# VH-VL binders against f9uss8: the designs that were tried, part 15

Target 1, 221 residues: f9uss8
Amino acid sequence: MVLTDIEYLLSYLEAHHVPTIKKKRHTYLTYHGLAEHYTYVLKDGIIKNSIILQDGREYNLSYIAKPDVISLLRDEVSRSTDQPFNVRIESEYATFYQVNRVAFWKYVNSTPELQNYVKNYYRKKLSENILRLQRMVMNGKKGAICAFIYSLVDLFGRKVNEGILIDFVVTNDDIAGFCGISSRSSVNRMLKELRTDGVITVKNHKFIIQDVSYLLDQIAN

## First folded at step 4 (VH-VL)

Design m21 (framework fv_adalimumab_6cr1)
Fold by ESMFold2-Fast, scan of step 4:
Structure m21 (fold): chain C 221 residues (1-221), chain A 121 residues (1-121), chain B 107 residues (1-107)
Amino acid sequence: as target 1 above (221 residues)
Amino acid sequence: EVQLVESGGGLVQPGRSLRLSCAASGFTFEDYAMHWVRQAPGKGLEWVSAISWNSGTIDYADSVEGRFTISRDNAKNSLYLQMNSLRAEDTAVYYCAKDRGYEDYALFDYWGQGTLVTVSS
Amino acid sequence: DIQMTQSPSSLSASVGDRVTITCRASQGISNYLAWYQQKPGKAPKLLIYAASTLQSGVPSRFSGSGSGTDFTLTISSLQPEDVATYYCQKYDSAPFTFGQGTKVEIK
């Protein structure tokens, strides 16, 4: 069977004895605004990317819950540039391959399969970001929350008798940050409305989506 | 029990170099970002430089970029600041500071006693 | 870069008085603001972070408030040991800029 792009990358890093590092929950791998000299590849765990906007608000960009490169915004020629976002560990532990940035790009430049991975990485990330922006801009605050909850299905979704379990605890503060909502109480109110309407329920601090078609209707252009 | 002890300060002439050291104890040094913060005589605090737990992320204040180099040795629980091309305006007490970590970044929960660097002819 | 400005530069008050110190950011920093206390000849001590969260071990007479650009540190009942210079600090992104400081003295 043909390896996926990420499976090839992981196999390559393992075969070349690239060291791994391990970080625990709610510590930071990288900080917004600080330079970085390594390329990190998530091997195991869950992380959250965020930036601090001009007005000081934290804007959450993504969860990464599957093996992937954390960022490819800097190449081997870049001297020192600000890290564009914070990377916080969300699982009990996360494990990363840690590669000197210049060495990483030498691997890519010498390996056609890794060049293909990089091209596909940029395409996928750009497409994901455009789709997220489109959905959030078109649907207002409630639509943004519905779009966000639905986006969790691919990362954490598991079918159960009551619907689709989102097998990850997402705080109201994180939802506010993902949706650009300044008030935690506003998020609480909208989530209560969704629970009252039978769209979602909460068990053990985790969402269960009971009416997935409702969420999709709120997202549709 | 957390302790940070700076050393290496002293009198130095403009244009010369000096290396500061900070010895850490009482916490798992390799798990935390570390910072240098300085204070000129009779003046306020100025953040100088930061280094992440694994040395992967490093940054400097504009006033020192290109002249100072922050580094760490996790095996020795030590933080360093190599100061080149020193100027009179670099005269200050230099503090080693521990990042608070968890949920937060660039919060300084523990500080050393400071080491005085005087740059004069 | 975002500038941090404190007011007043110095104040004198009596033991038991309520003291307020303000800090202004030239641009919004949400709640990414910390307050530090520095006694003469000593290193600073973290008092408050996230604008209003008290660091463990800090007396309850200290409190912080504010969001965005305007922040306040309050000492509800000034004690002799509170004589110090107080600094605000932004930590949303580098540079992690401090205010110029407010010196608190007892009359």
Scores: ipSAE 0.012, ipTM 0.633, lowest interface PAE 8.0, mean pLDDT 86

Design m22 (framework fv_adalimumab_6cr1)
Fold by ESMFold2-Fast, scan of step 4:
Order: structure tokens, then sequence, then C-alpha cells
Structure m22 (fold): chain C 221 residues (1-221), chain A 121 residues (1-121), chain B 107 residues (1-107)
């Protein structure tokens, strides 16, 4: 009976006949530093946000695997900032609403439900970024990997008889990028240790978390 | 024969800076992570800092974060610890230690003989 | 943070005696535990890692056991050269915490 914030946004965009675009796996929707005239809303698919560090390494910021706005870091009038990160498609295809940025903010400013969505969006993204910083700084390298794996439960987790299946293939390079670890080899070694300890296993290139309490213990509370 | 030789220790007043060096020989220095471990007089061991083989990964103990900087020069087979804003509780023998791996495994298979840092007025 | 507690803090034994030192972690660390020997006036030496794996060149009279939170180091037949302080260390993730040490002396 009551629409969620995101369901309200999606119905609003459909009602206003906002055009969509479709992109295939491992292509980029937009790039860090590119001047952006659109606000993109993920309709279907999975994407990854990242930035390229000065030394050429990719630092991964987030996965988005459910319908949501990709970024709200540019207001309706500002031209002082470019797109803050790369957006790469991770699913076979992803579909986006492509909304003129000025028109998007006009919709938000005239609609209390969309204003509420925006406030909740910023709160959620700030919280997610704090958890990402905690993962990298406060938990050590192995703790960061444990925190990252546990964070995948919300996005891709499914209960199976062996534990919690992370129903998405995450590469060692992606894990290295999410955890700020310089070496794919370092990630592989730590994952091998988790497998040896019975904390995780791998089936069809996907993780199964067998000992959730171990992962939570590594994150602290 | 693996050898690690620390230098740069001495008496220093609180709030001042000191730079420690470690000269490595007998192994391929550029292939291994390196660590600093300290021991206060009559006390136990405390891990201080780690740096991976390529300097891409660096970690610090909470007690020294923001004050100490670990670095390495693979061409010179040397490890360094820049210590700023020194406190009396930093008084310790500082050991240079070799990791077993390229990454920070924190298994110290070889140690130097240590250099004493005394922070006192 | 995980605390590492050793017991006893010191012990005195005769040459040829079996010596046992314990190390307890306040939380589970699987088998990510190492033992170090520090002889008077010398740098520490790695004896055992992965709770029970003997480092190359270490005499077979040294052995380690345990997993999770409770670990032991055993010297099956104490020799004069074994007079030292022994430290356990967790190495699963930072901080790489050491126990407070156990001093082993000859009577």
Amino acid sequence: as target 1 above (221 residues)
Amino acid sequence: EVQLVESGGGLVQPGRSLRLSCAASGFTFEDYAMHWVRQAPGKGLEWVSAISWDSGTIDYADSVEGRFTISRDNAKNSLYLQMNSLRAEDTAVYYCAKDRGYEDTALFDYWGQGTLVTVSS
Amino acid sequence: DIQMTQSPSSLSASVGDRVTITCRASQGISNYLAWYQQKPGKAPKLLIYAASTLQSGVPSRFSGSGSGTDFTLTISSLQPEDVATYYCQKYNYAPFTFGQGTKVEIK
C-alpha cells in the first residue's frame, strides 16, 4: 500500500516518460572528471563506482545492485565540479533513466516525497562511506577483507544449506580496490587463509560465507 | 647470511624528531615486506609499523599513527622510520624485522640487533 | 582489540625438564599464532608459526599446539641455551599483538 522512496522515484520517472539507455558488461556509463549534464537512475542491473588514483590504481567506492540514483554530488546550478567517479557496468546489461540534471532538481524541489528520498540518499551514502573508511583504516588488511565480504550480504546474499551465498562473482582485483590493498596476490593469500579456516568457501566462482560470526568478530561490533 | 643493521638511535628531547635507518643484506630486499618492532626497557615487544615490498601498503600501530612514517629505498636495501613529536613512552629499543612474505604477514623471520631511542628531558 | 595473555610470567626448571608455556587470546585467532624466543641481550628469533609449524633450523625439542584461543609452547627437554623470554604473537591482522612474555630460567 505504501511505496518506498525508490519506488516513488521510479514511478515518477516512468510517469514523466524519462528516456532510458542500456549498457553492456564492463563498459562505462560515465567517467571520473567528465562534465555531466545528466542525473542517472539505475533501473536494472549492477554497477561499480570507482576513481583512479594518481599512481594508476583503481580505488573502488561502491556497488549499486538495486534501483537507485547513481550520484547526487552535482546540484542543479553548479558547474564547478565534474563527474566524481567512474561508473562501470558489472551485470550482463544495465538500464538507466537519463534525466537532464536541471529537470531532475526541479522535480525534487517541487515534490516532498522526492526531497525525502534525497535526504535519505545522502544519509545512506554518508553511512556507507564511513563503513568503507572503517573497513580500510580500523580493521587491518584481513579485517578490511572480512568487512567487505560481509558488506556483500546486503547486496547479493542468499541463504543456502552451506551458509550465505554471495550470488555475484567478485574478483581479487575488485577486492583489492575496495580494501585499498596494493596486491591481488595479497588478497588471494588472505582469502586462502579464510577458506582454510572454514570461514568461507567458493562454489562456481562465488563466495559462500560459512562462519558469519567470524566475519562480524573481525569488524568488531 | 641475512643481516639487518639499525642505526640512528640516541637521546632526544620530547617533541623532537629522530630518523632510524636499517641496512639489509643477504637476501633480495625488494621482494619482502619490512617491519619496525619496539621494546621498552624491561618490557615486552610492540609492533610499530609495516611496509610492503613495493611501498604500496603501509600500516601503523595506533600509538604512532600520524607521528611516525615508515619508508624504504629498494635501490639502497634500506628501511627507514621517521619519528616526529616524540614522547617519553616512545623510549625503546627499535628493531628492524624482515617479513616472511611480499605482503604484510607479520611473521618476523629475521631481526636486527636493535637501536636504542631514549626520549627524556 | 584482541589481548594476548601468557602464563606463567616466569618459571625456573632443571636441564632436561619438560617446560610448558601457555598463551590465551581474548577472541578467536584460528591458528594465526607465532612463538618467539629472546635470549638475554639479543633480538627475538621466530620459533613456531601457524600455532604448530616449526621454523627451519629450530631444534625439534620445541613444539606448539592449540587453535582458536588457547595455545601452548612445549620444550620437551630444557637445555641451558633455552634460557630466554618467550613471546606469543597473533598475526591474523593488525595490530599484531604480542603476549607479555614468559621468562624461562635454569634452577
Scores: ipSAE 0.000, ipTM 0.402, lowest interface PAE 17.6, mean pLDDT 84

Design m3 (framework fv_namilumab)
Fold by ESMFold2-Fast, scan of step 4:
Structure m3 (fold): chain C 221 residues (1-221), chain A 122 residues (1-122), chain B 107 residues (1-107)
Amino acid sequence: as target 1 above (221 residues)
Amino acid sequence: QVQLVQSGAEVKKPGASVKVSCKAFGYTFTDYYLHWVRQAPGQGLEWVGWINPNSGGTNYAQKFQGRVTMTRDTSISTAYMELSRLRSDDTAVYYCARVEYDFWSGYDMDVWGQGTMVTVSS
Amino acid sequence: DIQMTQSPSSVSASVGDRVTIACRASQSISDYLNWYQQRPGKAPQLLIYYASSLQSGVPSRFSGSGSGTDFTLTINSLQPEDFATYYCQQSYSTPWTFGGGTKLEIK
């Protein structure tokens, strides 16, 4: 059996009895600016990466809902020792492998499969960040919200009779943070407009996308 | 520090009109709808209607349509409810309450005024 | 109009008891149901919104459940300050309507 890049990493961590830590909802695994000697690998759960400004405003970067390395911006040879993101737990619990950073990079450097994982990881993260920048800078506020909602399809989407259910609760604060919108009232008003237009609805605190084409039209430019 | 402060108790004769005020403190007056709810002595709560302070738009329960008028003055963050052609069964405490619409959770009345007792007797 | 029916109309209980109050809507209101507490001579206070969401500052002994037409407010381990009248209210459709209230009395 051929393992995927991440499965290869996970099999190594399990075989070497790497310690895990478990964190509860809305606690932080790590904070932006903290010196850290570990590389964390999500084993189970959902997390949110963000940058919190001095005034308390949060700029949200991504959700991670499948096993993956949390961040690879720190390497064994650079002087960049500070954690680049705040990592908050969004599921009831999340479990992480806590890997010594030097040991992690030693394994990567000796394993061609993991070198490919790292290369693909950086490509993926760069592409995601470019799309996020386009969402926040080039689209109007309504377009940013539409692009964000559509981005949730890959992580949490599943087909139901009414459309595509986003099987995860997202708050107005989280949406504001992902879209660079300063006001929760503005987010709430625009979501109400989308609901009135028949684009989205809500069931059990979760989005149902009824008109995917409308969302895509807002993203196309 | 968010609060709604209502005008004082009123005693009126049948057929008269009453105007109750509700002044908002500690938040942006135009960001929240204001609802009016009454409670007759020893009875339950009854919804009267709402006003959108931003637009001045109103919606009244059918029972009160034609007798109630809701207005606001944004310069002093104050809403008003006027009830005309008063009857003895209009005797009640009248409350104003702030309402926010949340896309996920709908509407709720999270901040209430202290109430205004309106007594209608001959 | 959507009719809201509460049961019981009154209940007697002791400090430390678990109390359950029911609320029934005449048609489906999804989760758009709020619960309020009113102490004698005071304005109502929001306890629970959207059927099960606890209002900020409200003790965790209060919980709400249900969806559609049948809803429940539960008070786990009653405290002396909990003796009050409780109202359910639907925000699904205008006119907004309240249940008849449930008076919680000391036994």
Scores: ipSAE 0.000, ipTM 0.442, lowest interface PAE 13.4, mean pLDDT 84

Design m4 (framework fv_namilumab)
Fold by ESMFold2-Fast, scan of step 4:
Structure m4 (fold): chain C 221 residues (1-221), chain A 119 residues (1-119), chain B 107 residues (1-107)
Amino acid sequence: as target 1 above (221 residues)
Amino acid sequence: QVQLVQSGAEVKKPGASVKVSCKAFGYTFTEYYLHWVRQAPGQGLEWVGWINPESGGTNYAQKFQGRVTMTRDTSISTAYMELSRLRSDDTAVYYCARGDFWSGYFDYWGQGTMVTVSS
Amino acid sequence: DIQMTQSPSSVSASVGDRVTIACRASQSISSYLNWYQQRPGKAPQLLIYAASSLQSGVPSRFSGSGSGTDFTLTINSLQPEDFATYYCQQSYDTPLTFGGGTKLEIK
């Protein structure tokens, strides 16, 4: 049988008995290691990458809801101990492989499947960052919220009779953080407008997208 | 057959430096980390640090930071640990040990090098 | 630093006995715990890695268990060559740290 690139990586890590670390909801993952920092690979759970700004606001970068390497921004020789992002657990628990960074890169360089994974990883992350930048700087606040809600379809979307269910509870504070909006009241007002216009509804604290075309019309190309 | 062969015993005066070597046989030198662990007479084991022979990257226990330097020469499959500004309480057997890439255990150990620091 | 505490510091036993040695970490270390045997005048040798994985070539009478903060090494049916000092070691974070050792002595 043929495994995806990430499934290949996970199988390799499991076969080599790489230790895992398990973290509870709303705790932060800590990067640490022996001589160099560890590379964390999400095995199970949902996490959120963010930066805490000087004024205390959370600027949210992405959710990761499927097994993936959390970050490949550090190479095998870098001395930097700084984490690129804050990683918060959003599911009840999340489990990570804690992989020595030098060992990770050494085996990537010797394994064609992992080389392909890394190439595709950078391509996908670059594309995601460009889309995020468009959402944050090119769209107005309402367009940013619409773009964000639409981005949740790929991660949490399920087709239901009323439309597309976003099968994950997203708070107004998280939306504010993803959209660069400093005011929760502004987020609340714009969400109310979308509900009044029949674009979205809320059931059991989860969004249902009723009018996908409206969301797409609000997104700048 | 994997083996780590260390240099011979050293006697040094306080304030001097010592350089211990560890030559690897029977495996690809760059595929495993090399750790240094010391043991004072009648005492337990104390980790000093490690070196990645492939990259030359190192990590030292903070207690030894500024006094220890770990290096390697891949052409002769040999790692070195240099400890400077020696004190009498640095008297110990110094071991090199091969570490697994994934979990930080030491599967093969050198025979040890006795370093005696006395006036 | 993560402190590793072993108990007992010494234990007297006879050939054929079952011996258990405990190791406690000052904080959770998941399964990043290894066990070593050191005979007098010799370098340590690896017995168990990742808390419970038996090193190749090590007799099956040795076993490890535990996770988080509490770990045990068990020797079933002690043999004459097993009289040595045993050390636990955490590899969760730097500096890597060892327990104080448990000396297993002939009764």
Scores: ipSAE 0.000, ipTM 0.456, lowest interface PAE 13.5, mean pLDDT 83

Design m5 (framework fv_ebronucimab)
Fold by ESMFold2-Fast, scan of step 4:
Structure m5 (fold): chain C 221 residues (1-221), chain A 122 residues (1-122), chain B 111 residues (1-111)
Amino acid sequence: as target 1 above (221 residues)
Amino acid sequence: EVQLVESGGGLVQPGRSLRLSCAASGFTFDDYAMNWVRQAPGKGLEWVSGISWNSGSISYADSVQGRFTISRDNGKNSLYLQMNSLRAEDTALYFCAKVEYDFWSGYDMDVWGQGTMVTVSS
Amino acid sequence: QSELTQPRSVSGSPGQSVTISCTGTSSNIGAGYDVHWYQQHPGKAPKLLISDNSNRPSGVPDRFSGSKSGNTASLTISGLQAEDEADYYCQSYDSSLSGWVFGTGTDVTVL
């Protein structure tokens, strides 16, 4: 029997009776800049990490839709990585293990298997961010939107007769925040263009990708 | 061509008012936050005020809070700075600057105007 | 209120490397906000030189580089040239002020 890094961590937290907290859609688990005493591990649900810019715009960092540690940017001592983002619940409910931050790092520092999990976590997140950056840095706003929509296939994609259903409601504001676009009207215009060109359509407020090759071409170029 | 052009500067007496304008062209003005930045003769850059794309978020430097008012007219592609109760310390070249919010470029000011000189003197 | 601390001046000879530091606080650079650098020649508007700690805008020579660690950011000019003689300003965002903060500025002299 071999457990994945995430399955090992979850089993560890269950065995040690770590308390859980349940939060409802569109409530916040934590806020950018808040002095947080806990390390949170998503047990079930979907969340969004974001920061709110000075001008009130939201810059979105990631969706997490599978069990995982929300963030390991804050260690037990250093303040240089003070909580840099908000965590908002996107599913009807989300459930988290709530681990005292100092205790979490004591467990990690005394447990080789958890040290390996943390090492692999940082490698995975760094790799994911580099790949995302590579796809978006050389693209304009439309290319960024195409790359973002394609990235949703991994998280929420499901084959249907009409194409690939993104089985999650994504708003124009969320897309603007993920793509670094300051105006939802610009996002709406570009999405209308993609729909007119037969690249995407909408059913029950969810995207259906009809022309995957078009999206890939925008990412490759 | 992306361009910002400031106007409205001049000589004004302490305690009086002056209104600066900034005309934007070559980009979708209502997609970007805008800043006013000033520079006193022979001195460094000082941020004065900022306004979000929809005017929903507005902020001021402590030195001008309560005296200056930033506003924008997206229909005219224009940014404004209403300066009241002017002081000698407000003497500076005033720049209009566009705030970029791209994936690799957040909170920087990628486009600047040439500036408009405000001199507050008795 | 808050201002980022830079040395008043740095100097070097052509071909030499010079580094300008920019030190902030826990509410700006220390809070993780990106640092941007501007070059200003006399009588000219500032020009964005480095964005987001280390990114060079199109047209900026690769001898200009930026980095950030903790509360401090650095701008390095390698292969110093006469045209680099200018004022340099760092800039970040400050959460306690809900606004932008500039550095005190550094005058680079090419001797």
Scores: ipSAE 0.000, ipTM 0.415, lowest interface PAE 16.0, mean pLDDT 82

Design m6 (framework fv_ebronucimab)
Fold by ESMFold2-Fast, scan of step 4:
Structure m6 (fold): chain C 221 residues (1-221), chain A 122 residues (1-122), chain B 111 residues (1-111)
Amino acid sequence: as target 1 above (221 residues)
Amino acid sequence: EVQLVESGGGLVQPGRSLRLSCAASGFTFSSYAMNWVRQAPGKGLEWVSGISGSGGSTSYADSVQGRFTISRDNGKNSLYLQMNSLRAEDTALYFCARVEYDFWSGYYMDVWGQGTMVTVSS
Amino acid sequence: QSELTQPRSVSGSPGQSVTISCTGTSSDVGGYNYVHWYQQHPGKAPKLLISYVSNRPSGVPDRFSGSKSGNTASLTISGLQAEDEADYYCSSYTSSSTWVVFGTGTDVTVL
């Protein structure tokens, strides 16, 4: 009978008649710096959060592939504030609840279950960002790629005979953006080393992790 | 220009050892995995052994496992194959080859040396 | 290691087409699109001819083409010329302990 935090949130949004918006692959729901009234909650689909650096490089922050709030970094009361991230659709379509930001925080403040969701959300995001920072700073470029590939297990991993299939196509450009690596060719060379070492293989343009322990050994802490 | 040159082949008696070398030039050697591939006289190609760019990972065909050791010296742009306990069936032309990887194209050998002949005979 | 199966020889007249098959299993040819073809003239090292089932490297004539269906990949040489007389080898990525598996090789004769 007990709903998970996210199931409770989704049920609450439906009960309050929150409108949905549907977006097609490789279009943007919103982008960094855009002034907006809304908090978005992913209902279905896969998205990528990123920022554009001053030199034009895209720095990728996360994939979100399960229902969740896209970001809670904006305050509770300002009429309009800038979106912190670009949000690009990676699945064929993605559907979002589009919640007035002030109304969202009013719901949270009146609902103990949603307050619990928000506490767990911030805890999870802070923990993920600290671990990601450690991996990028301590492990070098190859270690960052290993850490990134391993992070895909939770989102897209399926057990197969050869190992763990990452059931999502990830481009070398996206990997470069997640790992802070400036060139696609550098990513390609490091992936080549992992493949020749028997750590990963590729089937139908998707990674299969054959040696999970190797990836874990490359990750600091 | 990108080039691979094998050396170290020759006539050797069964049970003895031989060391092959491959000298690489014209590219960043440490960025590429390398393979040894052999071809017995009048026969087809057989993959023998491979080594990752860093040298941290190696692999061998079942027929040579435990007898052959692949290694590299990235400071000298050189690849090696130490062949121990040689058998008549190891008689072949031995090629070194560079492994090119592209996510969409996969795993292929784009640069090959001319080969060095190893003859194992009493 | 198990080799991929190719016909021992194929032959044709100048200007005709020949096709070489390369048959493996679901752990190599059937499982992945990482099938490559190499051409070897007598006394010379192999040369990459086709990568990724059907990709032609720069400098390879368009009369060479590749395809795959199930566990069998095919190399087709159209407009056959005298200089195409050579041995042809397929290779595949494999999920086994070996990094690469080669085909048995096919001798192409231009009559």
Scores: ipSAE 0.000, ipTM 0.414, lowest interface PAE 18.9, mean pLDDT 82

Design m7 (framework fv_ebronucimab)
Fold by ESMFold2-Fast, scan of step 4:
Structure m7 (fold): chain C 221 residues (1-221), chain A 121 residues (1-121), chain B 111 residues (1-111)
Amino acid sequence: as target 1 above (221 residues)
Amino acid sequence: EVQLVESGGGLVQPGRSLRLSCAASGFTFDDYTMNWVRQAPGKGLEWVSGISWEGGSTSYADSVQGRFTISRDNGKNSLYLQMNSLRAEDTALYFCAKVSDFWEYYYMDVWGQGTMVTVSS
Amino acid sequence: QSELTQPRSVSGSPGQSVTISCTGTSSNIGAGYDVHWYQQHPGKAPKLLISGNSNRPSGVPDRFSGSKSGNTASLTISGLQAEDEADYYCQSYDSSLSGYVFGTGTDVTVL
């Protein structure tokens, strides 16, 4: 299984004393375009991947909140290559294994189970990104916001008396960046509409989803 | 015109209770998060408590948690602060302040003139 | 509770520029929360001076400007005037407290 394979990798890295790096909230592990010769594996914490668009704004790609390889887009041949994403720490601290990129790929290529993990990783990430793009272009800005809020259930959701608490603080700038919306005020206006309609509420700076069916209806094509 | 007017302050003995009121006018009161902020004589600003636009979510500074209760009556455009078990350290000018929007900037764009609370024997 | 750190006082002559710093932690300014600035004249309520790090409300002179980098925000007053003699407070939101935090305050004296 994919989950067993990542647990196997983590056990291997720990047993062989692979170096770790620990970073504080809202610092960057790496930047898009920065030269790098490591593959990073998240051990603990929450991170956000993003890129810089032509107009200078940041487009947010994903949160990663469970141990995983940060990115497998870099080639396995070059000794140094540019990082594909900015990686910002979102939890109080995040800890990463720093694995020499060439050595990482040699390990993967010698292990059939990890080759299967890599195949499944690419397939899953491609499918997720295509679905995200479809939701953004077909459902408009409000549909994109609804899809984004719903996507947070798997990462941060827990049941409370009022509904589903998203136990993570997400800023309007982050929402704008995930949804491709150029204006923080547009995001705020649409969130206010969802609050007025009883779809969501906000307590302690965190969302509570009160009407999950509404969110799903807005993202269904 | 947009206004906030505080009332209810006065001299009170330690351990007693006092209730402050804030009357809002000139804006749609039930659309906004409201705060109480205090300032001891000659000292800086200290946030005390906040309440969401619907009244369902409240927050408190650690120094007043368990002793103070914030509430609102949207039908009367009024904000309240019930202060129990008062201490000398609670002596301050208490301001009512409107938050511009919960999510956007967390700034306080409208302030009242304040009401003075003195806790002394 | 935690407060944002400001210098106690700053002074300047008319026409000079002065800058007030506001330093926070990883749970407030360092967490990406915006910094807002208030001006308070003696015996008066605070008045919003800068919102969202650098935005000036209607009626605030362009002599006032704000910026933010990492854990520190700054308020700059250019062309200092006698009327600018006041206390200045920064303010942000703190995720660990689920509440608002103010700076320690800075007394600006026009010499």
Scores: ipSAE 0.000, ipTM 0.428, lowest interface PAE 15.2, mean pLDDT 82

Design m8 (framework fv_ebronucimab)
Fold by ESMFold2-Fast, scan of step 4:
Structure m8 (fold): chain C 221 residues (1-221), chain A 120 residues (1-120), chain B 111 residues (1-111)
Amino acid sequence: as target 1 above (221 residues)
Amino acid sequence: EVQLVESGGGLVQPGRSLRLSCAASGFTFSDYAMNWVRQAPGKGLEWVSGISWDSGSISYADSVQGRFTISRDNGKNSLYLQMNSLRAEDTALYFCAKEYDILTGYMDVWGQGTMVTVSS
Amino acid sequence: QSELTQPRSVSGSPGQSVTISCTGTSSDIGAGYDVHWYQQHPGKAPKLLISYNSNRPSGVPDRFSGSKSGNTASLTISGLQAEDEADYYCQSYDSSLSGWVFGTGTDVTVL
């Protein structure tokens, strides 16, 4: 039987009785700079990775809405190292496997299927980060917003009569944080422009994308 | 300057109707969801009704469902609340309130309110 | 529950801290919806004080802070001043109503 890489990892962790932890919406699983011994694997739920500066500004790095390892940036062998990101729960609840970090890497090093997962993980994350950087730098603030909205299609998109519903509530503050825009007012202004142009609309505090081609054109140029 | 001005309140007997108006200025009215919020004398805030920027989404508190109708005229920068079958418990100061952003919003701008007294 | 539950009143002396709780249900705060806070002085319209659980609008002093955990949100006023004497209301979205719910309100008295 051929499982996906992540399905194999989840089955492996379950079979080895790895402990789980459950967290409520808008609580934090970990903080940037916190010293601890765990690698976390999302079992179910939606999370947001970010870096929060001392003045309260948040730079948002990713949503994770499907089972996956939260981060593999930490050293494989040291007993303790600082967490690279703040991890906030965005769904009503999220459940995680808590794996001792050194033990996690022993599992990987002894299991070819987990080695394959790690190789695919790094390639995927590198590719995603390069694409995000390219779209932010090359296309200005409006292009960054268009790229961000389009990225939500894969995570939360579903077809409805009016277009593509993004079935997740995103705030202007979150958009500002993903796009490197300093004010919610600037985001709101650009979203109003997109709505006026017939590109998006809003229903029950969620986006509906009415003109996907427009978003893609803003990203390409 | 951004402002909301309510009008149309007054004394009314139970079972009668009133129509409240809210005039908006200083912002693009057609971009924002609008709400009516009421406050009975000496009591707390109670959300009454909300309407999206395009009138495509409308909702009501259970206490007014079937009796009140919210509407807007974007060409006139105006919000309305048609209140039918008024009851003593509808006595309150009625505020007009604008939502901040187009996705999710708190109420960032409020009018001064118009007083509705239902008495006999 | 038709509204979010707050204590009726809290009091403190100048320079002290007070905390106001706001408790909801499984369809609003318990469902994970954000909490906003409003300040209302007598005879005035409410004014936004805290948005999205903990964000301060421009012009709001940093002595006002918000937090949320489970079914409960809290507003903390540190360094209490005479001008803080007002009514405070929490607000959240209720998914079962597809609309907004306000808290019962808390009167803050500065002694």
Scores: ipSAE 0.013, ipTM 0.534, lowest interface PAE 8.0, mean pLDDT 84

